VHH binders against Putative ubiquitin thioesterase otu1 (otu1). Designs and how they scored, part 5

Target 1, 329 residues: Putative ubiquitin thioesterase otu1 (otu1), of Schizosaccharomyces pombe (o13974)
Amino acid sequence: MSSLRLRLKYENQSAVETVEANATVGSFLDLVAAKFSLPRNSIALKFGFPPQDIPLVNSDVPLSTLVSSGQQILVLKNAATSFSTNEPAKPPIPNAATKPTFPPQTEISNPPAVSHQSKNTSQDPPYVSTPIGDIALRVMPDDNSCLFRALSKPLGFSPYELREIVANQVLSNPDIYSTAILGKPSIEYASWIRKETSWGGYIELSILSSHFGVEICSVDVKTGRVDSYNPQPATGQRTYIVYSGIHYDLAALAAVLWDTDVDVVLFDASDVTITPYVQQLASLLKNMHYYTDTASFSIRCTICGTGLVGEKDATAHALATGHTQFGEY

## First folded at step 15 (VHH; from z03 with Y106F)

Design b1
Fold by ESMFold2, look of step 16:
Structure b1 (fold): chain B 329 residues (1-329), chain A 125 residues (1-125)
Amino acid sequence: as target 1 above (329 residues)
Amino acid sequence: DVQLVESGGGLVQPGGSLRLSCAASGFTFSHYDVGWFRQAPGKEREFIGAISGGGSYTYYAVSEKGRFTISRDNSKNTLYLQMNSLRPEDTAVYYCAADFGTSYEFRSPRAYDYWGQGTLVTVSS
C-alpha cells in the first residue's frame, strides 16, 4: 500500500488527495491548510462514523496508523482555542420507516420521497435497519467492471487502477498464476484483465485482498452464502460485497442513505455482528428477486461465479473471458 | 489542474437538435468515467448520462427515453452529448463531470469530483 487516497470535505468543498503511505499527521495537516486556505491552528480533522478526531498533538505519527485509504476526512474550522474537546458527532437523523419500503424492480413508479433532502436520486437504495444503523446496498453500474467499482471506495483506487494492480501481480508471480490457474498465459491474462470489458472473479478478489490486506466477504443474494477472501498478512479490516449471480454491489453502513460520502465501508474484521447484518440485506434482496435465477445451470465458473449450462456454454465463456476453471453449481 | 470546458450551448427551437462538447485536460481522460448533468433554474442538478473510461458502456437516466446520446473521443480528450427532439423543458445549464473512482454512485452529482463551468441551452420558440 504505497499511498493513501482520501476524500477531503470542508463545508461544501470536496477534494480527492493522494498522500504517500509514510505521510505524517503534520504533513497532512499542512496539505489540508494549504488546500482550503485555512490557518493551521484552526483545523480539526475527523473521520469514521460517528466522526472521531484525528489526534493532532503528535504531528510525527504516520497518518496510515489512524486512517485507511478510501476514507473521508471531515475538515472543520474551529476558533483558535485548545483542541481539548472530543465531542462525538450527533447521531444520524432517525429513519421513520421500519416497514420495508424498497421499490419493486419496476423503479419508474417509486415515489421520490428522498428528494426532500436536496438529493436528486432516481430511487431509494435497498437497506435494512440494524442496531448499528442502516446497512444499505450501493448499486454499481451494470457493466463488466462491477467488481472493481464495488471495491473502489473501500480500497481507495479507481477500477482502472485496481485492474492494473491485478495485472502487475499476475506478471510478477507467473509460477502462482500459471495457465492452469488463469486459463491463459499470465502475460495474456494481464493484458486481458486491464480491459474494462473483462469480468473479474475470485482471482481478482484474492489478489486485491492480499495486496491491500483487507478481508473481502462476498455475500450471495440467493443463498446467503459468504465467501471470504482472507489476506495474509492482514490489516484487521473487512469489506462486504453483494453477489447476485452476475453482478457485484457494495454493502455500506449508511449514516445518511443518500450521502455516500459518509458511508462506512471498512469494518473491524474481529466484529462478529456485521456479517449477519449484511446477510439480512441479502435476504431482503432475495425477496425482491435481486438475483439471476440460476436453477437450470449445471456448472459455475469458479473465477467469476457465472452460471453456465453444459460444455458449450463453458467453452464460449472460456473464449470470451479466459476463465477455464469450472465447478458444479 | 483538472479542467472540463463545455461548449456548444445556445438557443434552439423546439424539435431541434444540439451537440455539446466537453474538453478535458489535466488528467488521463481515458482512465475515468465522465458524465453529463443539467440544472434548470431553481432545480437540483439532474443526471443525464455517463460513459465509461474506455467508452464501452453508456448509462442514461431512466427518464431519458432515447433522445440523448453520449459519446467520447479519447484521442481528443473530449466528451459529447447529442440532443435531439428538444423541448422547452430541456432548457437548463448543462455540465460535464468526472468521476475519479472512489465513488460508486454514478447517478448522483456527489459522485463526481470535477465539474465544468456549464453551458446554457435554451429551447424556445
Scores: ipSAE 0.442, ipTM 0.754, lowest interface PAE 2.5, mean pLDDT 79
Fold by OpenDDE, look of step 16:
Structure b1 (fold): chain B 329 residues (1-329), chain A 125 residues (1-125)
Amino acid sequence: as target 1 above (329 residues)
Amino acid sequence: DVQLVESGGGLVQPGGSLRLSCAASGFTFSHYDVGWFRQAPGKEREFIGAISGGGSYTYYAVSEKGRFTISRDNSKNTLYLQMNSLRPEDTAVYYCAADFGTSYEFRSPRAYDYWGQGTLVTVSS
């Protein structure tokens, strides 16, 4: 069963939760309530950039229709109008300010790079033939820079330059990119995203799309859903990336399947024909099982050969051994 | 202007080792992936390996894995290729290259925008 991996952020707390693909908003809310020990009716959920409310009115709505795997969900506590009965609480004696030992920010260990060893089979990349040409998957390496690499050609910058752009944007707009949004102070986030080992996500997609004025459409292989960042009017440009659960690739209109130099990677945003074609590619990929079920995928450590199941095992293994290279069986 | 200058080539006996260097200038070295290629006489240019901008990730041709090691020193703007257990078939001009664009495939010479002039390595008894 397909699952959504979501990053939850509540105040200074962060958690990663995996929910079933058919999880409802209601069930997710219950999970969040339990996770952070919050009353269900006091919780507001936001996602995206700018943050948008997850409608909680209809609890039976599948969460997968609203959010994508890998997204961050902001958990906010709505100030319940506690009718505090004014009992004159006795002035508590100022106990000595025990210096809040900030628990060491558990470095959200970047999910282990599942190296899709692209079997160098001389095989044509996955593609679908369309009336306008072949829509081909351009596979990015599994080096935690797949998002930036996928956007490198469309945006005309190296992956590292794109990281710098994100970092600078975060630093320059502290009011927009608050600690609540980033999960860490802007200065720390900027430092973090500059690392080539740091995995980009929806924040980076939002920032880059806005910065360049290019709509970025992320097509989810598992669901076929399209997440659009910086939707543009008909005069704008659009690029397509493919999300397979833990990895980003690029969808290109290929004039020649083996020649990436002639790829068309920017499209007119007014051309409504392209999106369905990319969704066809996603469907093909789905049928090829080109998506990571973060809950059930079998992987092996390529360093020690240990068999692992799912992201949790991989993470545990990485923590225990320092091994961060994984491959599919 | 972007410049890549290879050095360290020469004559070496079979089984010997050699370390090549590539000095980069004219760009922010750490912001780009760089790689090594070689071209033997009458053959196509072939991929040896590449290293990420920060140096955390390396990619090798299957045929060269374990024998060649790629590293970089971003403080010196220098790329290195350590070659061990050299064979006569390793005789070639060795090139360093930089990827300024979108590299879908690190193994493709077409992914690299800038090239050095090359340095000759001759493996002979």
Scores: ipSAE 0.832, ipTM 0.941, lowest interface PAE 0.6, mean pLDDT 85

## First folded at step 16 (VHH; from b1 with A98K)

Design c3
Fold by ESMFold2, look of step 17:
Structure c3 (fold): chain B 329 residues (1-329), chain A 125 residues (1-125)
Amino acid sequence: as target 1 above (329 residues)
Amino acid sequence: DVQLVESGGGLVQPGGSLRLSCAASGFTFSHYDVGWFRQAPGKEREFIGAISGGGSYTYYAVSEKGRFTISRDNSKNTLYLQMNSLRPEDTAVYYCAKDFGTSYEFRSPRAYDYWGQGTLVTVSS
């Protein structure tokens, strides 16, 4: 009998669930509620990148008509305490700019404009206009190779090859990549990172930036923080990735928005103008809620930066990744 | 030589099912994403779906969700497409393709460096 294999992600927990192909949205929602011990009425489900809602009002619809096997389903608790504070909100900044704005995944307060002879087409990627062109987000598939996929074009190697380079560097430098750093022996880490189901993090960014002599700047969507790997790169080149808390995408200077083959993805590392533009893109993405809310995290893995909600999450993280060093979030 | 050979095409009734196969040789099959495309008369090649090198992740065109299933058997170097609930508009030449590995845009034909010759699927009453 046909089935769907889905990865469920709730905060920093994940699980793989297999459901029958005829499973309904309602039966799936019951499974999710039981799995994560959440009230059924508090659950929102999203899939893909950018995240899109699974409609929950049509509970008798077969899930297979909405999602595909192998997709990650983002589970969110829709409660006031998860997203609300008792502090006064600052006045909102007007968004009435002449710049193009990426529409949100759900329509907010505006009825659809009636169009005459307009064709229904795929929307443009998120981007910001700058004096040198458009800085666009190139969205990676929602799989555990997203870091490697984002880096494949700027570094010139496939995700498989990038994982092999990381594994070989770990094995060739065991003094640097000790069990204390990796959370497991270098041999086991190398085998682990070769698997396409293993997520990469800051260790991989550090290794790849050093190996290729390229600065890698990771720009966090929620905070705008820029983490620079290899800031004095041997090649004098820099690339930008965008981090949403669980996903990496590529920032590119798009000569043609719809043609990724002509993207500029490597920049002069001495440039002082591009980083603020990528931070503007991150601000746009923040306004679209293109990030995982980390407000409930109390600790952070100091090896990969992952936010965690306590000792049990830290233990699960250590088992999944081998990372055993944690600090205050 | 890299070679991709599709098989399993033919005539099928509306509402019927068909399973296509793609035999791969000349490269390490498990190291690359592979995908299915189709081309109806007078149209451009259309993405159907793709599957990651290890088979852990599958991606489908929105229009094909729920009817088509992509799988691979790396021990046989073979990619499969199971098509159910076929409609006359599914009539096309179906191609398998190998991703060259440095493109993150796997839905575009530009991400693929080798293609099969195609197999014809006709859905007709």
Scores: ipSAE 0.469, ipTM 0.800, lowest interface PAE 2.5, mean pLDDT 78
Fold by OpenDDE, look of step 17:
Structure c3 (fold): chain B 329 residues (1-329), chain A 125 residues (1-125)
Amino acid sequence: as target 1 above (329 residues)
Amino acid sequence: DVQLVESGGGLVQPGGSLRLSCAASGFTFSHYDVGWFRQAPGKEREFIGAISGGGSYTYYAVSEKGRFTISRDNSKNTLYLQMNSLRPEDTAVYYCAKDFGTSYEFRSPRAYDYWGQGTLVTVSS
């Protein structure tokens, strides 16, 4: 049964929760309430960019209809309008402003980029033949820039320029990109995302899709699910990337499998025929085991050699050691 | 205008070392991957290696791994190629190149939009 892996953020706390694909909004709310010890009725949930409310009125709605795996859910405590009859409590004497020791901001470490040893085998990229041509996987290097690299051709900018665009967008819109959303102040996030070692995710996809007016469809290899960013693109154009759990690649219509220069990477967003073809590619990749089970994959820190299991261990290791380079066993 | 200017080539004895430099101008150097190629007489241009815009990642041809080292100094807009244990078969014109930013494969010369004029390296006794 397909599961949703969601990142929860409540104030300065973060958690990753996995829920069943058939989990309801109600059950999820209960989970969140329990996780953060919040009254259920005091919780508001938001997702996406800009943050949108998860409707809590209908608790029987499947959560999977509203959110996608890998998404961050912002947990907000609604101030209960307790009409408490404010008896005028005596103004407490302003005790001395103990300097709030800001707890060290736990750097939300992006999941470690697992270096897929690109077997340089002279072998044709994975592809599926369709009536319109071959839909081929264009494999990006495993250098933490795979998202930006995958989008470079479609968007017409270098990976580094794309990072700058994201950084600038975050800096220019601090109200949209709050610390609660980013996990760090906008200025720190901007600095962070400019680093080539920083891994891009859904925030970057949202920003870039909107900025360029292009729909970005991320097809998940494991589930075949399509996550659409900017579903009504101003340009009327769509590109497809392939998500294998910890890595992004590009799906292209290849006129010639060995010649990437003639790839079609932008499609008409109104053309409904392309998505199923990319899903067929994803299915092929799935059968080839071209995906990382982020829950159970064995990885090794390439810096200290420590063996780790799954994203959680990697994150914990990164937090503990500052080591952010990981490889497959 | 984008310019790449290689330097440091010359005659070297077998087993010797040489460091090539490539001075870049006319673009934001750190926003592009850059690479080294070489072309021997009568042979095709071959990939040596590339380095990411920030310099954190390097990509080498399998044949050159461990003997050649690519580095960059973004503050100086300069790309370097350290070559050790040179052999007569390393005799070639060495080129630095700028990635055009949208390439899937760093090994292909087609991934690069600008090239230097090259510097000749001759390995001979």
Scores: ipSAE 0.850, ipTM 0.948, lowest interface PAE 0.6, mean pLDDT 86

## First folded at step 17 (VHH; from c3 with G53Y)

Design p1
Fold by OpenDDE, look of step 17:
Structure p1 (fold): chain B 329 residues (1-329), chain A 125 residues (1-125)
Amino acid sequence: as target 1 above (329 residues)
Amino acid sequence: DVQLVESGGGLVQPGGSLRLSCAASGFTFSHYDVGWFRQAPGKEREFIGAISYGGSYTYYAVSEKGRFTISRDNSKNTLYLQMNSLRPEDTAVYYCAKDFGTSYEFRSPRAYDYWGQGTLVTVSS
């Protein structure tokens, strides 16, 4: 039976939960309540970008009809409208304003860009031959800008400009891009994403796809899953990127494998034939082991030399030490 | 108008070192990747390396790795190429170039929209 793997985010807490494919909204809510020790009636769930409410009114609705595996679910505590029954106002004990020393917000360090040593072998890029031509992998450098570089040609903007667009969008819509969604205040996030060392992800994909009116399809190498951002693009155009766990590349229709100038990188979003071809490329890449298992990959901190396993260890290390530079063993 | 002006070329002995500079103007230098190329007589222009717009990342041709170092000073709108252990085969006109920002093939000359006039480096005994 197919299961849903969901990422839960509640305030500064994150969890990954796997639920059965037939799990209901009600059962999921119970799980979330138990996981975060929250009253069930005080929980609101949101998903997607912009965040949309998971309707909790119909608890018997299958969760799989609302969310997909791999999605992040934002858990929010609804302020219970305490119908304060008027119990008589006990006199105000003088609130000694102990200034809560807010512990320094630990910068959620993006997982270290594991530099895939692109063996500069004069070898043809990975590609699959299709009836319409060769779908080829265009490999981006491992410089934390792979997402922006991959989207530069399709969207017609430089990585710098794309980062600015994201930053400006976040700043202009603080209600949509809350601290709960971003993991930091919008001002800080904007400053962070402007850094060339900051790694872009699903937030950036959502923002850029919407901003440009282009569908961005991210094909996961490991699973073959396609994550679609802006599935009804205003332009009617679609681009494909390839996600290998910690890296984004571009999938292009290559008229000439060695000539990227003639690449087709924008497709008709209504053309249903392209996605399976890109999935075939992903399958090829999978067989080539062109993916990082973020759960099990061995990395080392390049600053202190500490060996780490997986994204979790890397994150923990970064939080503990401030070290955000990692390399593969 | 966008301008790139290379300097620092000249005659150097084998094993010597040379530092090239490229002064950029007419565009926001800190928003673009920039690169170094060279062209020997009768040969194609070849990629040496590039540096990201913020200067945090450098990319080198495999053949030049370890001998050449690219850096930039965005406050001065200047790109640098430090060349060490120079060889006669390094004799070429050296060009700085501006990435036009929308190409993912940064090793290709086609990814660059503006070029300097070049500076000649001659490595000879």
Scores: ipSAE 0.872, ipTM 0.956, lowest interface PAE 0.5, mean pLDDT 87
Fold by ESMFold2, look of step 17:
Structure p1 (fold): chain B 329 residues (1-329), chain A 125 residues (1-125)
Amino acid sequence: as target 1 above (329 residues)
Amino acid sequence: DVQLVESGGGLVQPGGSLRLSCAASGFTFSHYDVGWFRQAPGKEREFIGAISYGGSYTYYAVSEKGRFTISRDNSKNTLYLQMNSLRPEDTAVYYCAKDFGTSYEFRSPRAYDYWGQGTLVTVSS
């Protein structure tokens, strides 16, 4: 038998436990009762999104038949009263291609500690707890493809493919994507955006939103402002990215905080409740100083998007990167 | 039929160097990020580093501190790992791997959908 790595969440506490895959529901319930100092008969367990009950009447059933490794288990005291109704609005629709193959690995026995003083630890991503779960920041690599990397999972295409889609839309619609709009001829812009060193921005967000029919909401860390890129046509799906002034990251509903494979990254565009939760995450990030103040920049590199103060900065940038094309910020 | 085939492993003395190669086939190599991992006996698979699909960006595990260099040649569909100043703790099976293209957790093995069979590197006197 293999083992299961599970995150237990009780009120504002969490813990990671590794149990044998042949552990029963009953034996797991005993472990949970001991962990949180709860009477065994007062405990209800839920898993997944939306949260589903683990049936406790079948205490001899192997836990592995009900849950998968990496899932979060919600621990509730007093199963006899309703604490809330679990009435989902509709399931999110993720993009496919989620069957990796790799050798098995040993689970960690002593998970990261969670402090009672802070919900933000150095071992977890930034996140906020909400009534529907944890809204977490998924940080993109520090490179010039961060916009495309942030959108890869919600849209279901690699950064290479997303750049190709943008380039092809620009080439197919030169009347819309004129030199006046792009700052260069459409054929040159298409070649430029195909380069992995070219930083994407507003034009790319608008094109990708309309191409996929997905509303893209960019939430600014410093100001909390939401910029919505509204597609034509629309599929009724929405995704959230977080903008720090020079970097894009993804906001996700983390069914399991340490397991990005089960993130919810597409939401019903008519759901008015999600945006405030992402703004709450942005507020947390602002308090952590997770942003770059762009107000003092006077120019930007049109190749990589880097904000620069003056001609000295532009010269230093050109020497460091080879980029020599600049515009107003 | 995606295939990744590592080569260049073997026995080397401490302080020596090795260059590992990974030949890729069955997919358009230049469209995907690729990375190197290793696994010592009794340990979990450890991220070494990754390189972006165009080769412009490399990412290394914090612990590697400049001894290893990742490169790729998209015209030959080949990923490389140059390892210098090898130590006995570098003894492991080394794997190359192809990124999903839609994962953002590139330091985790879960971000990769195809793996090579591995090549053994032994560093001992």
Scores: ipSAE 0.660, ipTM 0.873, lowest interface PAE 1.5, mean pLDDT 79

## First folded at step 18 (VHH; from p1 with F100R)

Design q1
Fold by ESMFold2, look of step 19:
Structure q1 (fold): chain B 329 residues (1-329), chain A 125 residues (1-125)
Amino acid sequence: as target 1 above (329 residues)
Amino acid sequence: DVQLVESGGGLVQPGGSLRLSCAASGFTFSHYDVGWFRQAPGKEREFIGAISYGGSYTYYAVSEKGRFTISRDNSKNTLYLQMNSLRPEDTAVYYCAKDRGTSYEFRSPRAYDYWGQGTLVTVSS
């Protein structure tokens, strides 16, 4: 009555398969061979992180003794581990010009009959398959705390606590966080950013990246631009957020696509391969029209960052706020 | 000693209403998101909805939109669930829970580090 729900990955193809709890390694191998049109004797299966072999020699062993429901199974053709051979292999070279295909979203997640933890989602998030696993978008609630919610897991603090850190840094360093930088006096800015309805933006990214010693890379969905905050981080760590025009989400390496508690959200800042993968995710999101069209804004207040349509809006903004410096949007 | 104590459950006829309360103590209530879940016999805990730490934003499971209203009173350290137009399928134990703040998957029970004992709601004629 129990079943195993497993996510299969072969090169850039993926599928979700539900097998009965009594499925054997042998019967699963037959399913995989059929699914990906591979010769049975050319297949190696790995699971977990770091990837471990599923032993294929004892084909009558119940699969459930080796893997758990929800795990990703890596399928390899003509497999020999690259770590066990000194044979020349083409290294992965991220290519910013690649046009990724949208991951399959046709299969519905089946909950287990009895579980210590149940996943409650209606469909898979957007993601891109890469040689190191799936880079997935973790969507934040549509509220004005989305930046802080996206950074909560990588920085280890709640949205409330992150706002407090920003406020305290602003108050402790008024020479750095002047009215010219903030668009209002530092004490007023600190009170404002503590409100859960206040939008976080580039000022907060700059403060938080510096405070935690972590590089924060914001990847813009519409343009593909990467904005790096604190590019030489003291901790040597980097995290990625995805900016859609008025919303921030988190990019994560999803060890299990439907289980966010095991996401990898911090990366070595010297790693040259992850940024292109997140840009592939952003390109996929652009094709889904996952962004707010800001093209109607022709100018921006350089003091507070407000997007404005034209000279009428700029005049009204100046009268309301006292801000008179504008640039192109 | 973090504690969450639900109250207000009971027997109600279909079409009726109940208001559940959750009294919070042992933590700074206004610093954390909180949510309601329910668990019918033999089923897993089901997300009902959540409310942000300041009370400005509420999130609901699609199936419960329009019938249930979540609110909080930070001055009284209390979370509320107003349930209207109750149906027999609403019969369950209702739990309030405290979000840990670092999980971003707020619809999952795993995002919550503290739970109440639950209050039973029975909708039957």
Scores: ipSAE 0.698, ipTM 0.884, lowest interface PAE 1.3, mean pLDDT 79
Fold by OpenDDE, look of step 19:
Structure q1 (fold): chain B 329 residues (1-329), chain A 125 residues (1-125)
Amino acid sequence: as target 1 above (329 residues)
Amino acid sequence: DVQLVESGGGLVQPGGSLRLSCAASGFTFSHYDVGWFRQAPGKEREFIGAISYGGSYTYYAVSEKGRFTISRDNSKNTLYLQMNSLRPEDTAVYYCAKDRGTSYEFRSPRAYDYWGQGTLVTVSS
């Protein structure tokens, strides 16, 4: 039976635990509680970069659906909000079972997969006008280097150089960038990320933001959520990228929409006014349907033909096979 | 010193084909995107296309898509431009350029820090 080997981190304590592949979130939580002598109800679990919550609401969910073997789990103690169980009275379940006759599902013609063919239309890039100027989307090509290209100007390095920095950082810090974190040995990951066909993600963002001492804020088009990498940047500077599910672009303060040379791409990290403006841009993009629903979209590997569902599958496939070319069905 | 030297230009008839070469030296060719531009008399320099540093990706101006093909041989430090179905309006000086690597706008001449001297292509009957 396949087991999950997980690294637990609680404050200054570290442990390695092996759980069965069919272990549930609940059983894992019990294990963590016992291991660190923490009340079960006071524990929050996070994984990944940036750290994401392991949902504890459904304790029957297999842990293997959320985390992979070798992954580090951050254990956090939540201050016990004393939820006084005021048991409000069970209002009566009114029985009205009327079976609404679902009208026939009109075949919602799948809107054509807007292949973001960068329609080189002479059209102004998407932008929002703000009191400080226009926040414009600078669109990167869809060449698996969009992350590195987006960060080339803010960080002052070529996509090649940025990949090298990531590779070197991974190789130099095998304890931080373990196989569990990378999904493959550090030496293989380094070789992989050096390929111009390899897609950069949250690991690269974490490494580059830390390496350069710059905060990278990734604004998700679908949700408007801001993922901050290196939230206390040594340089005091921040840059904004826009994430549309499978693609990274750059958000810039444009003095002239057609002249990218005069773009402001580094901001004061202490300036709280910029983030909402970039979120407005994201909202505009959302309304334009400039995003891919990575949770549900069906894709195939164009190299081996494997069918995949969503970004997670694509990422897993890429890690497993080295195949980084995907197309929509 | 960084050097880019274009060759292969000349006179060609309408409908003809021509292959341009650009020999690069003085920098690590395989670490940089490179591109082709052209400039007709009295016109601005226009983007034709670019190719990624590894050669896996090409980018073309919409007007040139399908007629022009960009390729590179990193072992020879050479960039190529295959031009097919040439027209009189393709008459121009063709330039190869090195991307500076710190610009995300590869269609802009400003994204490039070094240029060749150019090679003249004349399309005439």
Scores: ipSAE 0.881, ipTM 0.957, lowest interface PAE 0.5, mean pLDDT 86

